VH-VL binders against Protein PLASTID MOVEMENT IMPAIRED 1 (PMI1). Designs and how they scored, part 32

Target 1, 154 residues: Protein PLASTID MOVEMENT IMPAIRED 1 (PMI1), of Arabidopsis thaliana (Mouse-ear cress) (q9c8e6r131to284)
Amino acid sequence: LVRIGMQKLSCLLSVEVVAAQNLPASMNGLRLGVCVRKKETKDGAVQTMPCRVSQGSADFEETLFIKCHVYYSPANGKGSPAKFEARPFLFYLFAVDAKELEFGRHVVDLSELIQESVEKMNYEGARVRQWDMNWGLSGKAKGGELALKLGFQI
Below, E stands for the ipSAE of ESMFold2; O stands for the ipSAE of OpenDDE; V2 stands for 0.75 times the mean of E and O plus 0.25 times the DockQ between their complexes.

## First folded at step 12 (VH-VL)

Design q1 (from f4 with light chain Y32W; framework fv_azirkitug; at its last look DockQ between E and O 0.56; V2 from the best seeds 0.00; counts 0 for: pae E 11.6 > 2)
Fold by ESMFold2, look of step 12:
Structure q1 (fold): chain C 154 residues (1-154), chain A 124 residues (1-124), chain B 107 residues (1-107)
Amino acid sequence: as target 1 above (154 residues)
Amino acid sequence: EVQLVESGGGLVQPGGSLKLSCAASGFTFSDYAMHWVRQASGKGLEWVARIRSKAYGGTTYYADSVKGRFTISRDDSKNMVYLQMNSLKTEDTAVYYCTREGITIFGEYYFDYWGQGTLVTVSS
Amino acid sequence: ETVVTQSPATLSLSPGERATLSCRASQSVSSWLAWFQQKPGQAPRLLIHDASNRATRVPARFSGSGSGTDFTLTISSLEPEDFATYFCQQYDSFPLTFGQGTKLEIK
């Protein structure tokens, strides 16, 4: 029912995985990956190639692409802006050889990125093309951070 | 059935003023951003001004070449777009088109419908 | 501002031939590019929006492609009514800007 009168927008989420950095020395030599998937399902999960930690950093410099759909209610003639259904994605760092280790999970809702882009276009005449994310890590990676750059294409 | 009809063009001396009108029909006018685009005889197209619908703030945008001299406005009760042109210069001589911006979720500024244009001539 | 440059300035072809028109932006405009056709004494007509989407009532012989800085309009088999001037327009950022046009004329 939440989709009654809604339109479908085909999107390509782009995720530039920059680095996991400021990692404890105990993590040097580990092979790390970053996984991105829809929060509600494992469908369409993608991950980076393994990247070895050296001197407290794993420098991925890899871009991931995820196809998805976002449903929305179009703007109406009475001043109501377009309204987008939530499309949350889950992001996490993992150790390739020790997947029981947890370093934290992060959620980004693509609908919120789209909504921000629409609002900026409507009021400022400019596009937001990139969102820089710098997330604190937890568990054995506590004190470290994961740097990402997000974008989307239609 | 979308129609845009410009009027109010004519001959004016440098430094003069002129007000252009655009009558819209065949669509829900209040939903659309509207633009003016001009074309000097035998030359390319130049975007002049934009006005967003009142529902989205009625925000106006202008090309640098006309900023401070031209004012775009709209009257949703009459389905009209206006361009008040002051301090006219010879380089303002052109056919002036009103255009409709396509409705998009991303505010895409392509022009899906154009009027037939009204000629403005600025000369002594 | 984003400068849009079209090439060639003039393209001379015969009916039935394939036309390829190019548009280059001075910086990335992603897919925010439109193509217009203009016949002498007439208003421009929208052909393509968002780089590749045909507008309403535009014949299938017109197609657009490209992303970023390089864009192409292709007319697969020219009809007599296709001989006109073609403009591309970027709408990534203000000011909105047009190319100078490509004049497609009969050989």
Scores: ipSAE 0.000, ipTM 0.548, lowest interface PAE 11.6, mean pLDDT 86
Fold by OpenDDE, look of step 12:
Structure q1 (fold): chain C 154 residues (1-154), chain A 124 residues (1-124), chain B 107 residues (1-107)
Amino acid sequence: as target 1 above (154 residues)
Amino acid sequence: EVQLVESGGGLVQPGGSLKLSCAASGFTFSDYAMHWVRQASGKGLEWVARIRSKAYGGTTYYADSVKGRFTISRDDSKNMVYLQMNSLKTEDTAVYYCTREGITIFGEYYFDYWGQGTLVTVSS
Amino acid sequence: ETVVTQSPATLSLSPGERATLSCRASQSVSSWLAWFQQKPGQAPRLLIHDASNRATRVPARFSGSGSGTDFTLTISSLEPEDFATYFCQQYDSFPLTFGQGTKLEIK
């Protein structure tokens, strides 16, 4: 019912998976992957190719793309900026050969990125093109970090 | 029907001043950002200035070529946008267009409607 | 600033022919690209916004495509009234910038 009268926007989310770094020595030799999915469903989930941990790092250097839709309504009939429905995405590192291991999960709302880009254009004169993300890891990967670069295209 | 009508153009000496006006009608003026764009004879288009709706703070942006010399303003009660031009230079000679910024979900910065333009000639 | 370059400078075609106009940005502007038509003695007229969205009352023979740095305006079958100068404009960042224009003239 929330989407009644709302408009649908096609969006391409880009996720440059840079590396998992500062991983404990105990993780050396493990094959890791990064998964990006909609928070509420696994449908359309994408993941990197496996990358082996060496000297405490897994260098993915891979970009993932997700086609998705964002719903919005005009703001008070003025058209811009629109009010976007939340579109949360889930990011997590996983071990290919040990799926039971948990390294933590992170959530990013695409609608917030869109809003931030629009606002930055208005106040700083340029749209945000990329968001650098550095997330701490947990579990066996405690002390490590996952480095990503996010972007979107309309 | 959306209408934009510029006025105030004319001949002025270098270093002089001139104020352009643009009368808007046919839409809710206060909801839209407005721009000035100029075009020298036989040349391309050059963006000059932007002013946002009061609803969004009425912030202004200027091209480097006019920054510090030109001032864009608006009077929503009169559906008017203005361009105060000071310290005019010969290179400021152009047809000046008042334009409406198109509104989309992204706060678009293209121009969906244009006035007929008013000629500004800066010459000694 | 983002420089926008159009090609060709002049395009000579006959009515009924297909016209293809190019617009290239010095850096990616995503889909924040508009096309305008201007006839002598007139103000520019919006044709396309957001790279591929046709403006109101624009004939279907006009279409825009592209993203990033390379964009194209296509006129599927030229009408006599289509012979004019066409400009592209980026609005990805300030300052807003226009291409130098492509003059579409009758052969």
Scores: ipSAE 0.323, ipTM 0.781, lowest interface PAE 1.8, mean pLDDT 92
ESMFold2 (binder alone), look of step 12: mean pLDDT 92; pTM 0.931

Design q2 (from f4 with heavy chain G102P; framework fv_azirkitug; at its last look DockQ between E and O 0.38; V2 from the best seeds 0.00; counts 0 for: pae E 9.6 > 2)
Fold by OpenDDE, look of step 12:
Structure q2 (fold): chain C 154 residues (1-154), chain A 124 residues (1-124), chain B 107 residues (1-107)
Amino acid sequence: as target 1 above (154 residues)
Amino acid sequence: EVQLVESGGGLVQPGGSLKLSCAASGFTFSDYAMHWVRQASGKGLEWVARIRSKAYGGTTYYADSVKGRFTISRDDSKNMVYLQMNSLKTEDTAVYYCTREPITIFGEYYFDYWGQGTLVTVSS
Amino acid sequence: ETVVTQSPATLSLSPGERATLSCRASQSVSSYLAWFQQKPGQAPRLLIHDASNRATRVPARFSGSGSGTDFTLTISSLEPEDFATYFCQQYDSFPLTFGQGTKLEIK
């Protein structure tokens, strides 16, 4: 019902997984991965190749791509951006050989990124190309950080 | 049928002023952003200025080469877009095109329709 | 600003041949790339937008491809009326910028 009359936009989400850093020494030797998925479903989930923690860091240096659709309604009145339906994605670090370990989860709404980019172009004349994300980790990885760079194409 | 017709070009001395006009027809002018693009003889195309729809505040944008000297404006009641050119330089010599930006919310700043152009010559 | 460079500067071909024109951006412009055709004494004409979308009334022999920094305009089989200058234009960010053009001439 919500999507009646809405338009569908094809989008490519890019996630550059830079590194997990400042990890406790107790994590040295573990193989880690980063998973990106839609919040509401595991279908279409992507993940990095395993990376071993060394000297408190796991350097992934890998880019993940996710194709998805975003729904929106055309703007009615002033304001350049359309009204986008929420498109939340879930990000989390995991241990390949110990999946019972949890290091925290983070959510980013792709629709908000698109809206921000459109608004910036319309009002400032510059497009947002990349969002740097630095998230604190929890559990056994407390004190550590996960560094990502997000982007999209439409 | 969409039509754009430029006028106001001519010969002017360096430091002089000139105002170009563009008459639009065949579409709801007030809804569209408009641009000026120029082309020196035998050269490429150079974007000059943009003016948004008044619905979006009528914000203006300029190339660095003309900023502070040129002013883009519009009169929706007359379906007109203008380019006031002050402190003209010899390097401003070019054919000036009025162009339409298609309506898009995703930053599609290309030009779907062009006028025939009007020649501006700056020479002593 | 984003610099857009086209190659070759001049392309000499015969009717019926396939033409391939290149456009490169100094930084990624995603798919925000348009192609224009210009004949002597005329205004530019829109051919392709969003890298691969053909504009209205543009013959099917024209096609665009690419994303990021590398783009291509292809004319599958040249017609006599296709010999002109072709420009690419990025609209990823302001200032909007054009390539220097590729002149397609008859061999």
Scores: ipSAE 0.020, ipTM 0.635, lowest interface PAE 7.0, mean pLDDT 92
Fold by ESMFold2, look of step 12:
Structure q2 (fold): chain C 154 residues (1-154), chain A 124 residues (1-124), chain B 107 residues (1-107)
Amino acid sequence: as target 1 above (154 residues)
Amino acid sequence: EVQLVESGGGLVQPGGSLKLSCAASGFTFSDYAMHWVRQASGKGLEWVARIRSKAYGGTTYYADSVKGRFTISRDDSKNMVYLQMNSLKTEDTAVYYCTREPITIFGEYYFDYWGQGTLVTVSS
Amino acid sequence: ETVVTQSPATLSLSPGERATLSCRASQSVSSYLAWFQQKPGQAPRLLIHDASNRATRVPARFSGSGSGTDFTLTISSLEPEDFATYFCQQYDSFPLTFGQGTKLEIK
């Protein structure tokens, strides 16, 4: 892609995968993983080590890092803030020994996280670069939740 | 070359008023947040006031020591920053620097360019 | 507000020696810490921003390190023009605050 007039920002997405929790008893003993990748290209896909479900929970407590670039147009003097090109990432829980099982997929656009961080810094002087996520699961895991914390570094 | 030139300093009695000016050149002034920072003789630096570019509403912020007495303003058509100082106290005696805040993605509040300063002396 | 404290107040060294200047914040400022040099009769000059990034045209003998509450400016081999006063500044939160300075004097 040609990004005329835009600047390139090297970024590191951090994903702290806390746990898959409140899982049905039928899932105890399964080995689960969490995958994170760019939505459009699968480029830079990364996943957790397998974690076995015990007592309705798989406690990953693992941080994943994904390198990426985010393109943006700088702020201007007409009241227009910096504008960031979309950078969506796909997140999903999977069963290591039964990859055909689907528990739902979730998308987070890193550009929106960056935009919110910039706005909070500029209007409040507060530095926030971490977001807590708690996503409902589907399929065999319905009723359960995936807990994680997102962040980025420049 | 980026240049900031302060003027308007001088001797004033306590309770008096003074207006400082800062002429900017060598950059697109209207895009930058600007600050005043002061330094009493032989002492450290104290941040005084900030004014944002119009892109962020031209919003102002002040140190507690000057809040209600000092007013920062800008005139983008003249590339000027001003500091109106009212109800002056002897503690306001300092060299006053006009400073530029760099443009960064996250609005980082350090000062990449400084003027030479203008001396304000408040004494009876 | 975040108090920034520098040590030592005065550091006496000879050309060619290594200088180590300390800056401590009363609470974490992450990496939002800048260093400035001020020579007599001059305005401060930016040396380091984001704790460790050298500003434009700052010699490589200047380096910054640290995060959180404890920060260091190191001058690896002192040159005659390096004898000056050095200030650190936090910009994590308002009000923006400076240390009181470290005066680096020729021994």
Scores: ipSAE 0.006, ipTM 0.583, lowest interface PAE 9.6, mean pLDDT 87
ESMFold2 (binder alone), look of step 12: mean pLDDT 94; pTM 0.952

Design q3 (from f4 with heavy chain G102P I103Y I105L, light chain S28D S30N Y32W; framework fv_azirkitug; at its last look DockQ between E and O 0.41; V2 from the best seeds 0.00; counts 0 for: pae E 6.9 > 2)
Fold by OpenDDE, look of step 12:
Parts: sequence; structure tokens; C-alpha cells
Structure q3 (fold): chain C 154 residues (1-154), chain A 124 residues (1-124), chain B 107 residues (1-107)
Amino acid sequence: as target 1 above (154 residues)
Amino acid sequence: EVQLVESGGGLVQPGGSLKLSCAASGFTFSDYAMHWVRQASGKGLEWVARIRSKAYGGTTYYADSVKGRFTISRDDSKNMVYLQMNSLKTEDTAVYYCTREPYTLFGEYYFDYWGQGTLVTVSS
Amino acid sequence: ETVVTQSPATLSLSPGERATLSCRASQDVNSWLAWFQQKPGQAPRLLIHDASNRATRVPARFSGSGSGTDFTLTISSLEPEDFATYFCQQYDSFPLTFGQGTKLEIK
């Protein structure tokens, strides 16, 4: 019902998973992965290959890709830009052999990234190509951080 | 039918000034960003300036070659876009085109409609 | 700035033949690439936008392809009216820049 009259945009979300860093020594030897999924469904979820923690770091150096659609309402005249429907994605680090462990979850709205890129082009003359994300971890990984680079293609 | 008609071109000495005009019709002018693009004889195309709709702040951008010397402006009440050219140089000699930027959601800065151009000659 | 380079500078073909024009950007411009046709004494005419979208009233024999840094304009079967100069233009970032053009002439 909400999408009646809305337009659909095909989008490719790219997630460069750089590393999990500054992890406690107690995590050394664990195999970790990073999962990216739509917030509302597990369908289409992607994840990195397992990476073993060594000296407090897991260097993934892997890029994940997710094809998705973003919906928007066309602009209704002067001064009324298009309105995007929220497209939230969920990001989290997990232990491959101990999935009961929780290290925290983060949400990023792809629609907001698209809008930010468009506005930056209009006001600064350059598109946003990449968003650097550095998120603190929780639980057994408290004190650590997850480094990602986000991008998209239309 | 979308129409763009340039005027104001002519012969001017180096260091002189000239103001170009472009009359738009056939569309809701105030909703669209406008550009100037120039072309020297036998040469390629060079983007000169852009002005956004006033609804979005009327932001302007310029090529480095004209920055500080040229000013793009618009009068929505008259469906006009202008290019004030000061401190003109011989290398500014070209046909100047008024162009329309299509309304886009994602920043599509190409030119869907062009005027026939007006010739500016800078010579001593 | 992003430099756009076209090749070849001149292309000599006969009516009915297939024409392939190249446009290369100095950096990744995604699909923000347009193609224009210009005949002597006339303003440029938009042919393709967003690398592969044909503009209104453009014949089906014109097609655009490519993404990133390499783009191609193809004319499947040349008509006499197709002999002109063709320009590509990137709009990934300011300043907006054009290629130097490819002149398509009759052999």
C-alpha cells in the first residue's frame, strides 16, 4: 500500500570489511565473520569468509556486495525533492564457532547515503564515494572496533 | 516545445565586458538548473557555469578558467538566464550556448536542450 | 578534474556500416556519461545519458554502453544524416568535462 505510486531504484551496496581491531587477548584464536543484511529480513544476507583473530586483530580485507531496491516518491514540483523510503541495513560481527556471543549491532540507512551523496554533489561539486565506518564493539569484544567502508552504485 | 534563445554576443576588446542573455520558454523555467557551455571555432565544448533553481538556493558553479570574471544569474519572473563576462580575454572567444539541466533525483548534470548559441569575439 | 578522451579522432565509414566510438575517463565516473551529436553550424544534440539511456526521439540504431572509465557509442547501421561530430561528457563531478570529439565522416 505504501509503495503505490512510488518509483523503484536498483542499487548495489558495497561493503568493504577492513578489520576488527583492538580486540581483547581473550579473543585470540577465534574465527570471526561480518554479516550484512536487510534490517527487516535475513533474506539476501551476505557475510565474509571467516577470519582468525591474531594479536588482537582480524584482517578481513574483503568486499561484500548486496543488490537491492530503493523506493522513492517523485518530487511534486518546485522545492519538493524526492522522498526516499527508508532502506536500513544491519551490520554485525559474529564468532563462527560461538554464535551465542554478541558484539553489538549497527544500522545504516542506504536511502540516507544516497541522499547525502546527491546533496554533496549539488553543494560541494563532488559526490560522496565512500563512507568510512568505525564502530565500537561490545560484549567479549569490548574495547575493540570494526572498520568498514561503505559505497553504492546506481 | 522547449526553446532557448541566446543573445548579447558581439565584438569586444580584451579587458572589456559583455553580458549574455538566454530566453527560455516551453517549460517551468524556475524548476530547472541552467548552464552555459562554450565552443571555440573548430574546437571542443567547454562547460562554463551552472546555476541551480532558486528553490534550492540558486547555487552557482564555475569553471576555473572563468572563475572571478564571469557571473551566472537568473530572473525567473522573466524566464531568463544571464552570463556577465568581465575582464574578457582573447581565449574567451567562442560560441556560447545556453543549456538546460534535466530535472533529476540523483544529480544528472547533462544537457537535454540547447540554444543555437551566440558568438563572442574578443580581439584587439 | 576528470579528463575525458575520445578515440578515434576521425572515423571514416560508409552508409550502412557499423560505427563504434570510444570514450575514456581518467577516473571512475560510474554511469554518469552522456553522448552528444553535433553537425556543422548547429548546437549539440543529446543522444545518450547515464551511459546507456537513449534520449527522446533518438533512433534505435544509436546505443551506449560501458561504466566506470570505458564507454562506447555504437551506431548499428549508419545513415547519411549520422555523419557528424560526437562528444562524450562526464557529470560525475565538477567541473563538467567533455571529450575532444570524434568526427564521423563519409569514406
Scores: ipSAE 0.237, ipTM 0.760, lowest interface PAE 2.1, mean pLDDT 93
Fold by ESMFold2, look of step 12:
Parts: structure tokens; C-alpha cells; sequence
Structure q3 (fold): chain C 154 residues (1-154), chain A 124 residues (1-124), chain B 107 residues (1-107)
């Protein structure tokens, strides 16, 4: 099976993991990590170094890079904008020494970020390739948030 | 192979109107965003207007100096770009170039091909 | 609006010499900068895009460098046909803006 008529865009997804913050006091002392991977496969998964929670915060300050490809059909002059094949990534916080704990999972489709970047550049003349994210956590971390900055390079 | 040929320049009094045309050939015109850039005699270059392909809604953008007075348009069936110039002022006197923006996924707003230009003179 | 300033206004050199032309943007434009050459009575010609990428059929003696606010066009060994006016253009944001030009003239 072949992707007929589509072009391949080689991308580098960048994930600056800033902090997990506003964590319950019961989490102080835990060692946390953040994992990023393609939703459909664990191949090429990356994660941060462990970061210990102190006073309700784990300050990662670490940037992760993931190589990937996004397939698309080019725009044409007959009114068809570029169309991108989905490229979902899974993000989750984990406790290094207590892997049974789950704090919620988040999915970002890189194709949607690319589409937004294309639209902003073409309609507004604005170059947008970085997004600040603040995600609510669940489970034992309920009430807390994961702060990160997403971007991509071509 | 790529050619851009401007026409419609001339002498006009302040407050008058002109319509510039640009005939394009040697490439798939409907895929490309097109611009007008002008140059007063012996001076620098000034970007005037942009029109994107129909795939992106034919979006237009204008320099502040011409906003409300100039209208860029295109006819993909004729491979033509137009610049309707109304309420002309002496400072609009320049050579007007039709230019092509490279065809990419993202808008790349530099100009890989230029026409020879058409002279617009606005004076009493 | 991003103001683009070129220096020097005029550069007088002889064939075979190395030319260095400067372009400065009033705010960070990353790598979104192009260079053009214009000879008398002609339309401008694209030389460099993305700060350092040479356009099609541009001789290897032309090179661009820089990022952010400071950019340089270098001509490694001047040929007689290189004496012309050079413009830089930022395309990070609208309105698109050009520098005032550097006239490269034969000494």
C-alpha cells in the first residue's frame, strides 16, 4: 500500500518541558518524568531526566526532540488547500519509582499544528511555530498542571 | 521560461486612476502568490501589494501607503494580475514591478522573478 | 513595521577584491532575509534567500550569512559584472520592507 499523490515533510518536533506545578503536597519527594512518543508506536519515544517534586513543583527545564514525517497533499490553484495526514503524539507525566500512578494523557496532532502555522502565515503573515501549553493533570496529581512549549522545525 | 510582462503605465494627473496588468507565462500561474513592488527614480524598493492563490482564498495584503486606494486582483483563467490604482498622488510616481513569490507550503514572501516594470508618472 | 538599514551607502572597490555588505533589521527576523542585485535600467535579481541560500544560477562567489538582526552579503572576488546596487529585504512580517541599498561601484 502506497501513499499516492502525497508529499513527505521531514519534521523535528521540539518539546520544552517547563514544569509540573500546583501538585498536591502528597506528591512532594516523588521523581517525575515526561514521556513523548508517537501515539501508534513506542518507537522513538523520548523522556526527560527524572525531576524531584519540591513544594508542589517539578522544574524540568529540558527540551526533547523527536524526528518524524508528515505526509500531505499540496495546495493547488483550484481552491484545494494543503491537506495533512494525521500525526498524533502522546504526552504523559509519570512517576519514575511508581509507574502504576497515572496522571492523565494528552494527544497533540502535529498535523494540526502545521496546518495552523500554514494558515497564520498565509492569511495573517504571522510566523507561528511555537505554542505554549498548560495541561491539567489527573489522578493523584489532580489540580496540578503540566507546562510545556511545543514547536517544530522543517 | 518564466516571464512577467507589465502594462498600463502612463502619465496621469493627481487624483486620477490607472489599472496595471501583468501577463504571466512559463509556470502554473494559479499556484503562485503574486506581488507588486515599486521603485521611485533613483530610490529604493517599496512593497505595494500581495495576492495569494485561490487555494488560500485569494487573500490580499497592502502597504499602508496604498491601503484603500489600490486593489490587487487576479484572473487565473487569463494568467493575469492587476493593480487598480485610484486617487493617485505625486508620491505614487514609480516603476511598478510584477513579482512572483515562490510556491511553498508556507508563504515565503521574497521574489524569485520580476517583470521589467511599467512606469507610472503622477504630475500636474 | 521592521525597518531595514544597509551600510555602507556606497562601496568603491576594484575587480578581484572582496566585498562585504551589511544589512540590519530593527527587530529579530530570524533567517527571513533576502538579497537582490539591481543593475542600471534592469529589474532586481534575487541572489540569496533564507539569509544564506543561494538562488538558482547565482555564482558561488556570492554568499550570505547572519540571523536575527545582523546580516552580511559577501562577494569573495569581484567580477566586472558585480558592480551594481544591492538591496536586502526582510520577509518575517508584513509590511515587507527593503533596505535603502548599497551601491557597489568600480574604483
Amino acid sequence: as target 1 above (154 residues)
Amino acid sequence: EVQLVESGGGLVQPGGSLKLSCAASGFTFSDYAMHWVRQASGKGLEWVARIRSKAYGGTTYYADSVKGRFTISRDDSKNMVYLQMNSLKTEDTAVYYCTREPYTLFGEYYFDYWGQGTLVTVSS
Amino acid sequence: ETVVTQSPATLSLSPGERATLSCRASQDVNSWLAWFQQKPGQAPRLLIHDASNRATRVPARFSGSGSGTDFTLTISSLEPEDFATYFCQQYDSFPLTFGQGTKLEIK
Scores: ipSAE 0.035, ipTM 0.654, lowest interface PAE 6.9, mean pLDDT 88
ESMFold2 (binder alone), look of step 12: mean pLDDT 93; pTM 0.948

Design q4 (from f4 with heavy chain A33W; framework fv_azirkitug; at its last look DockQ between E and O 0.42; V2 from the best seeds 0.00; counts 0 for: pae E 9.8 > 2)
Fold by OpenDDE, look of step 12:
Structure q4 (fold): chain C 154 residues (1-154), chain A 124 residues (1-124), chain B 107 residues (1-107)
Amino acid sequence: as target 1 above (154 residues)
Amino acid sequence: EVQLVESGGGLVQPGGSLKLSCAASGFTFSDYWMHWVRQASGKGLEWVARIRSKAYGGTTYYADSVKGRFTISRDDSKNMVYLQMNSLKTEDTAVYYCTREGITIFGEYYFDYWGQGTLVTVSS
Amino acid sequence: ETVVTQSPATLSLSPGERATLSCRASQSVSSYLAWFQQKPGQAPRLLIHDASNRATRVPARFSGSGSGTDFTLTISSLEPEDFATYFCQQYDSFPLTFGQGTKLEIK
């Protein structure tokens, strides 16, 4: 019902998974992965290759790509971005051999990134092409950080 | 029907000034952002300036080649967009087009309608 | 600035033939790419926007494709009125920039 009269936009979300850093020594030797998925469903989830923690770091250096659709309604008037339906994605670090461990979860709304990019173009004459994310970890990884770079293409 | 009609072109000496006008009709002018684009004889197209609608602050943007010398302005009550050109140079010689920026849903800045153009010749 | 380069500079074909025009950007412009047609003594005419969307009243024989840095304008079967100069333009960032054009001439 919400999508009645709405239009569909094809979008490619890129997630450069840089590294998990400043991890406790107790995590050394563990194989870690990063998962990116739509918040509402596990379908289409993508994951990095496993990376082993060494000296408190797991250097993934891998880019994940997710094809998705974003729904929008044309804005009243002109020159303003369309009204986008929320498109939240879930990001989390996991242990490949110990999936019972949780290190925290983070949510990013793709529609907000699109909105921000369009707004910056309108007011500054340049689009936002990349968002640097640095998230604190929890649980056994408390004190550590997950570094990512987000981007999209339509 | 959307129409854009440029005027004010002519012959001017280097260092001189000229003001171009563009009359718009067939659409709600105040809602649209307007541009000037120029084309030297036998050459490509060069973006010159943009002016946003009043609703978006009426902010102006310029190409580096004309910044400080050219001024774009608009009068919504008259459906007019202008280009004041000062300190003209020989390399400013071109046909000048006023163009309408298409409606942006994703932040697109393409030109959907063009005027017929007006010739500006800068020569000693 | 983003430099846009078109190829070939000149394309000689006959009516009824298929035309393929290329446009390359120095950096990714996503799908923020437009195509224009210009005939001698006339203003440019919008053909394609957002890389693949045909503008109003543009014949179906015109199509655009590509994303990122490489784009293509295709005319499936040339009509006599299609012989003109074609320009591509990026609007991913300011300053807005155009390609140098491809002249489509009759063989």
Scores: ipSAE 0.034, ipTM 0.695, lowest interface PAE 3.9, mean pLDDT 91
Fold by ESMFold2, look of step 12:
Structure q4 (fold): chain C 154 residues (1-154), chain A 124 residues (1-124), chain B 107 residues (1-107)
Amino acid sequence: as target 1 above (154 residues)
Amino acid sequence: EVQLVESGGGLVQPGGSLKLSCAASGFTFSDYWMHWVRQASGKGLEWVARIRSKAYGGTTYYADSVKGRFTISRDDSKNMVYLQMNSLKTEDTAVYYCTREGITIFGEYYFDYWGQGTLVTVSS
Amino acid sequence: ETVVTQSPATLSLSPGERATLSCRASQSVSSYLAWFQQKPGQAPRLLIHDASNRATRVPARFSGSGSGTDFTLTISSLEPEDFATYFCQQYDSFPLTFGQGTKLEIK
């Protein structure tokens, strides 16, 4: 899509899916996956290989990559920061053989990660390369957690 | 048009001092972080020092080879960056470039505009 | 300190040929790599930042690629004005470091 008055930034979102853990015993034996996609479309959606739950954990240890664009209004020097258009991604755990189960959906707006990285560089002089996420699960997986590490490249 | 013009280079004895100046024009100088980079004759480039804008505390950072001997400073009212060089050594002989740090979303610490340089010669 | 190594030291080519220059970092610098052109008696000129983004007023024949530790500057069809020395610079970590340069000579 054309963005009037904005510039386009090509990005690669990286998602290291570490584990789903502290899962209820009722979930042992399920095959789980993690899907990541743009909130607005399933085009370019990626997912992990299935992992079986054993002793309350599914250890994915798999990195997913998603190519996308983020539009922004450029900074006016280092006095007026760039403004980024929202770029939301949807993340969810799913059961391969029981798709009716709901474990919660999580939204991360890549534009907010980019903005945080720019601001930390400008104020603290530090590069932010990775965001460690630990998300509480819902539904049948309540009490469990999904651990991810997010990053991006331009 | 962005311009950076260095001055203050010259011949100095080891142990001496010099103060380099860089006059900036064509951009909002107070918004930019500024650097000095040097190049010995026929050799590669060596980063020397950085100074941040006042909005980021005006903080400085130095290469180990010059730390404690060189001081970078700025005067935003005059659009000037300076390099005070003390206890000069023969190994400090180089062309000194004033450089502007580029502003991109994630590509900071590279140099998008350079002055033409000023020669500092340290010899007995 | 991240050491940046360029190869070859000298590259002899003719106008119209394709030039390929290499830059290697001693540890990953992600995409925080810039390329500069320097002609004798002149200041360096920025060509590429963030590994692959052309700076303003840089001809389209210049392109950069790579990430991590291995980077390439490509000049698709050499013009007489392109015969110069080329430097790469990492800016992932301090101290900021430059390669020693590749001299591109006319054959």
Scores: ipSAE 0.006, ipTM 0.577, lowest interface PAE 9.8, mean pLDDT 87
ESMFold2 (binder alone), look of step 12: mean pLDDT 91; pTM 0.921

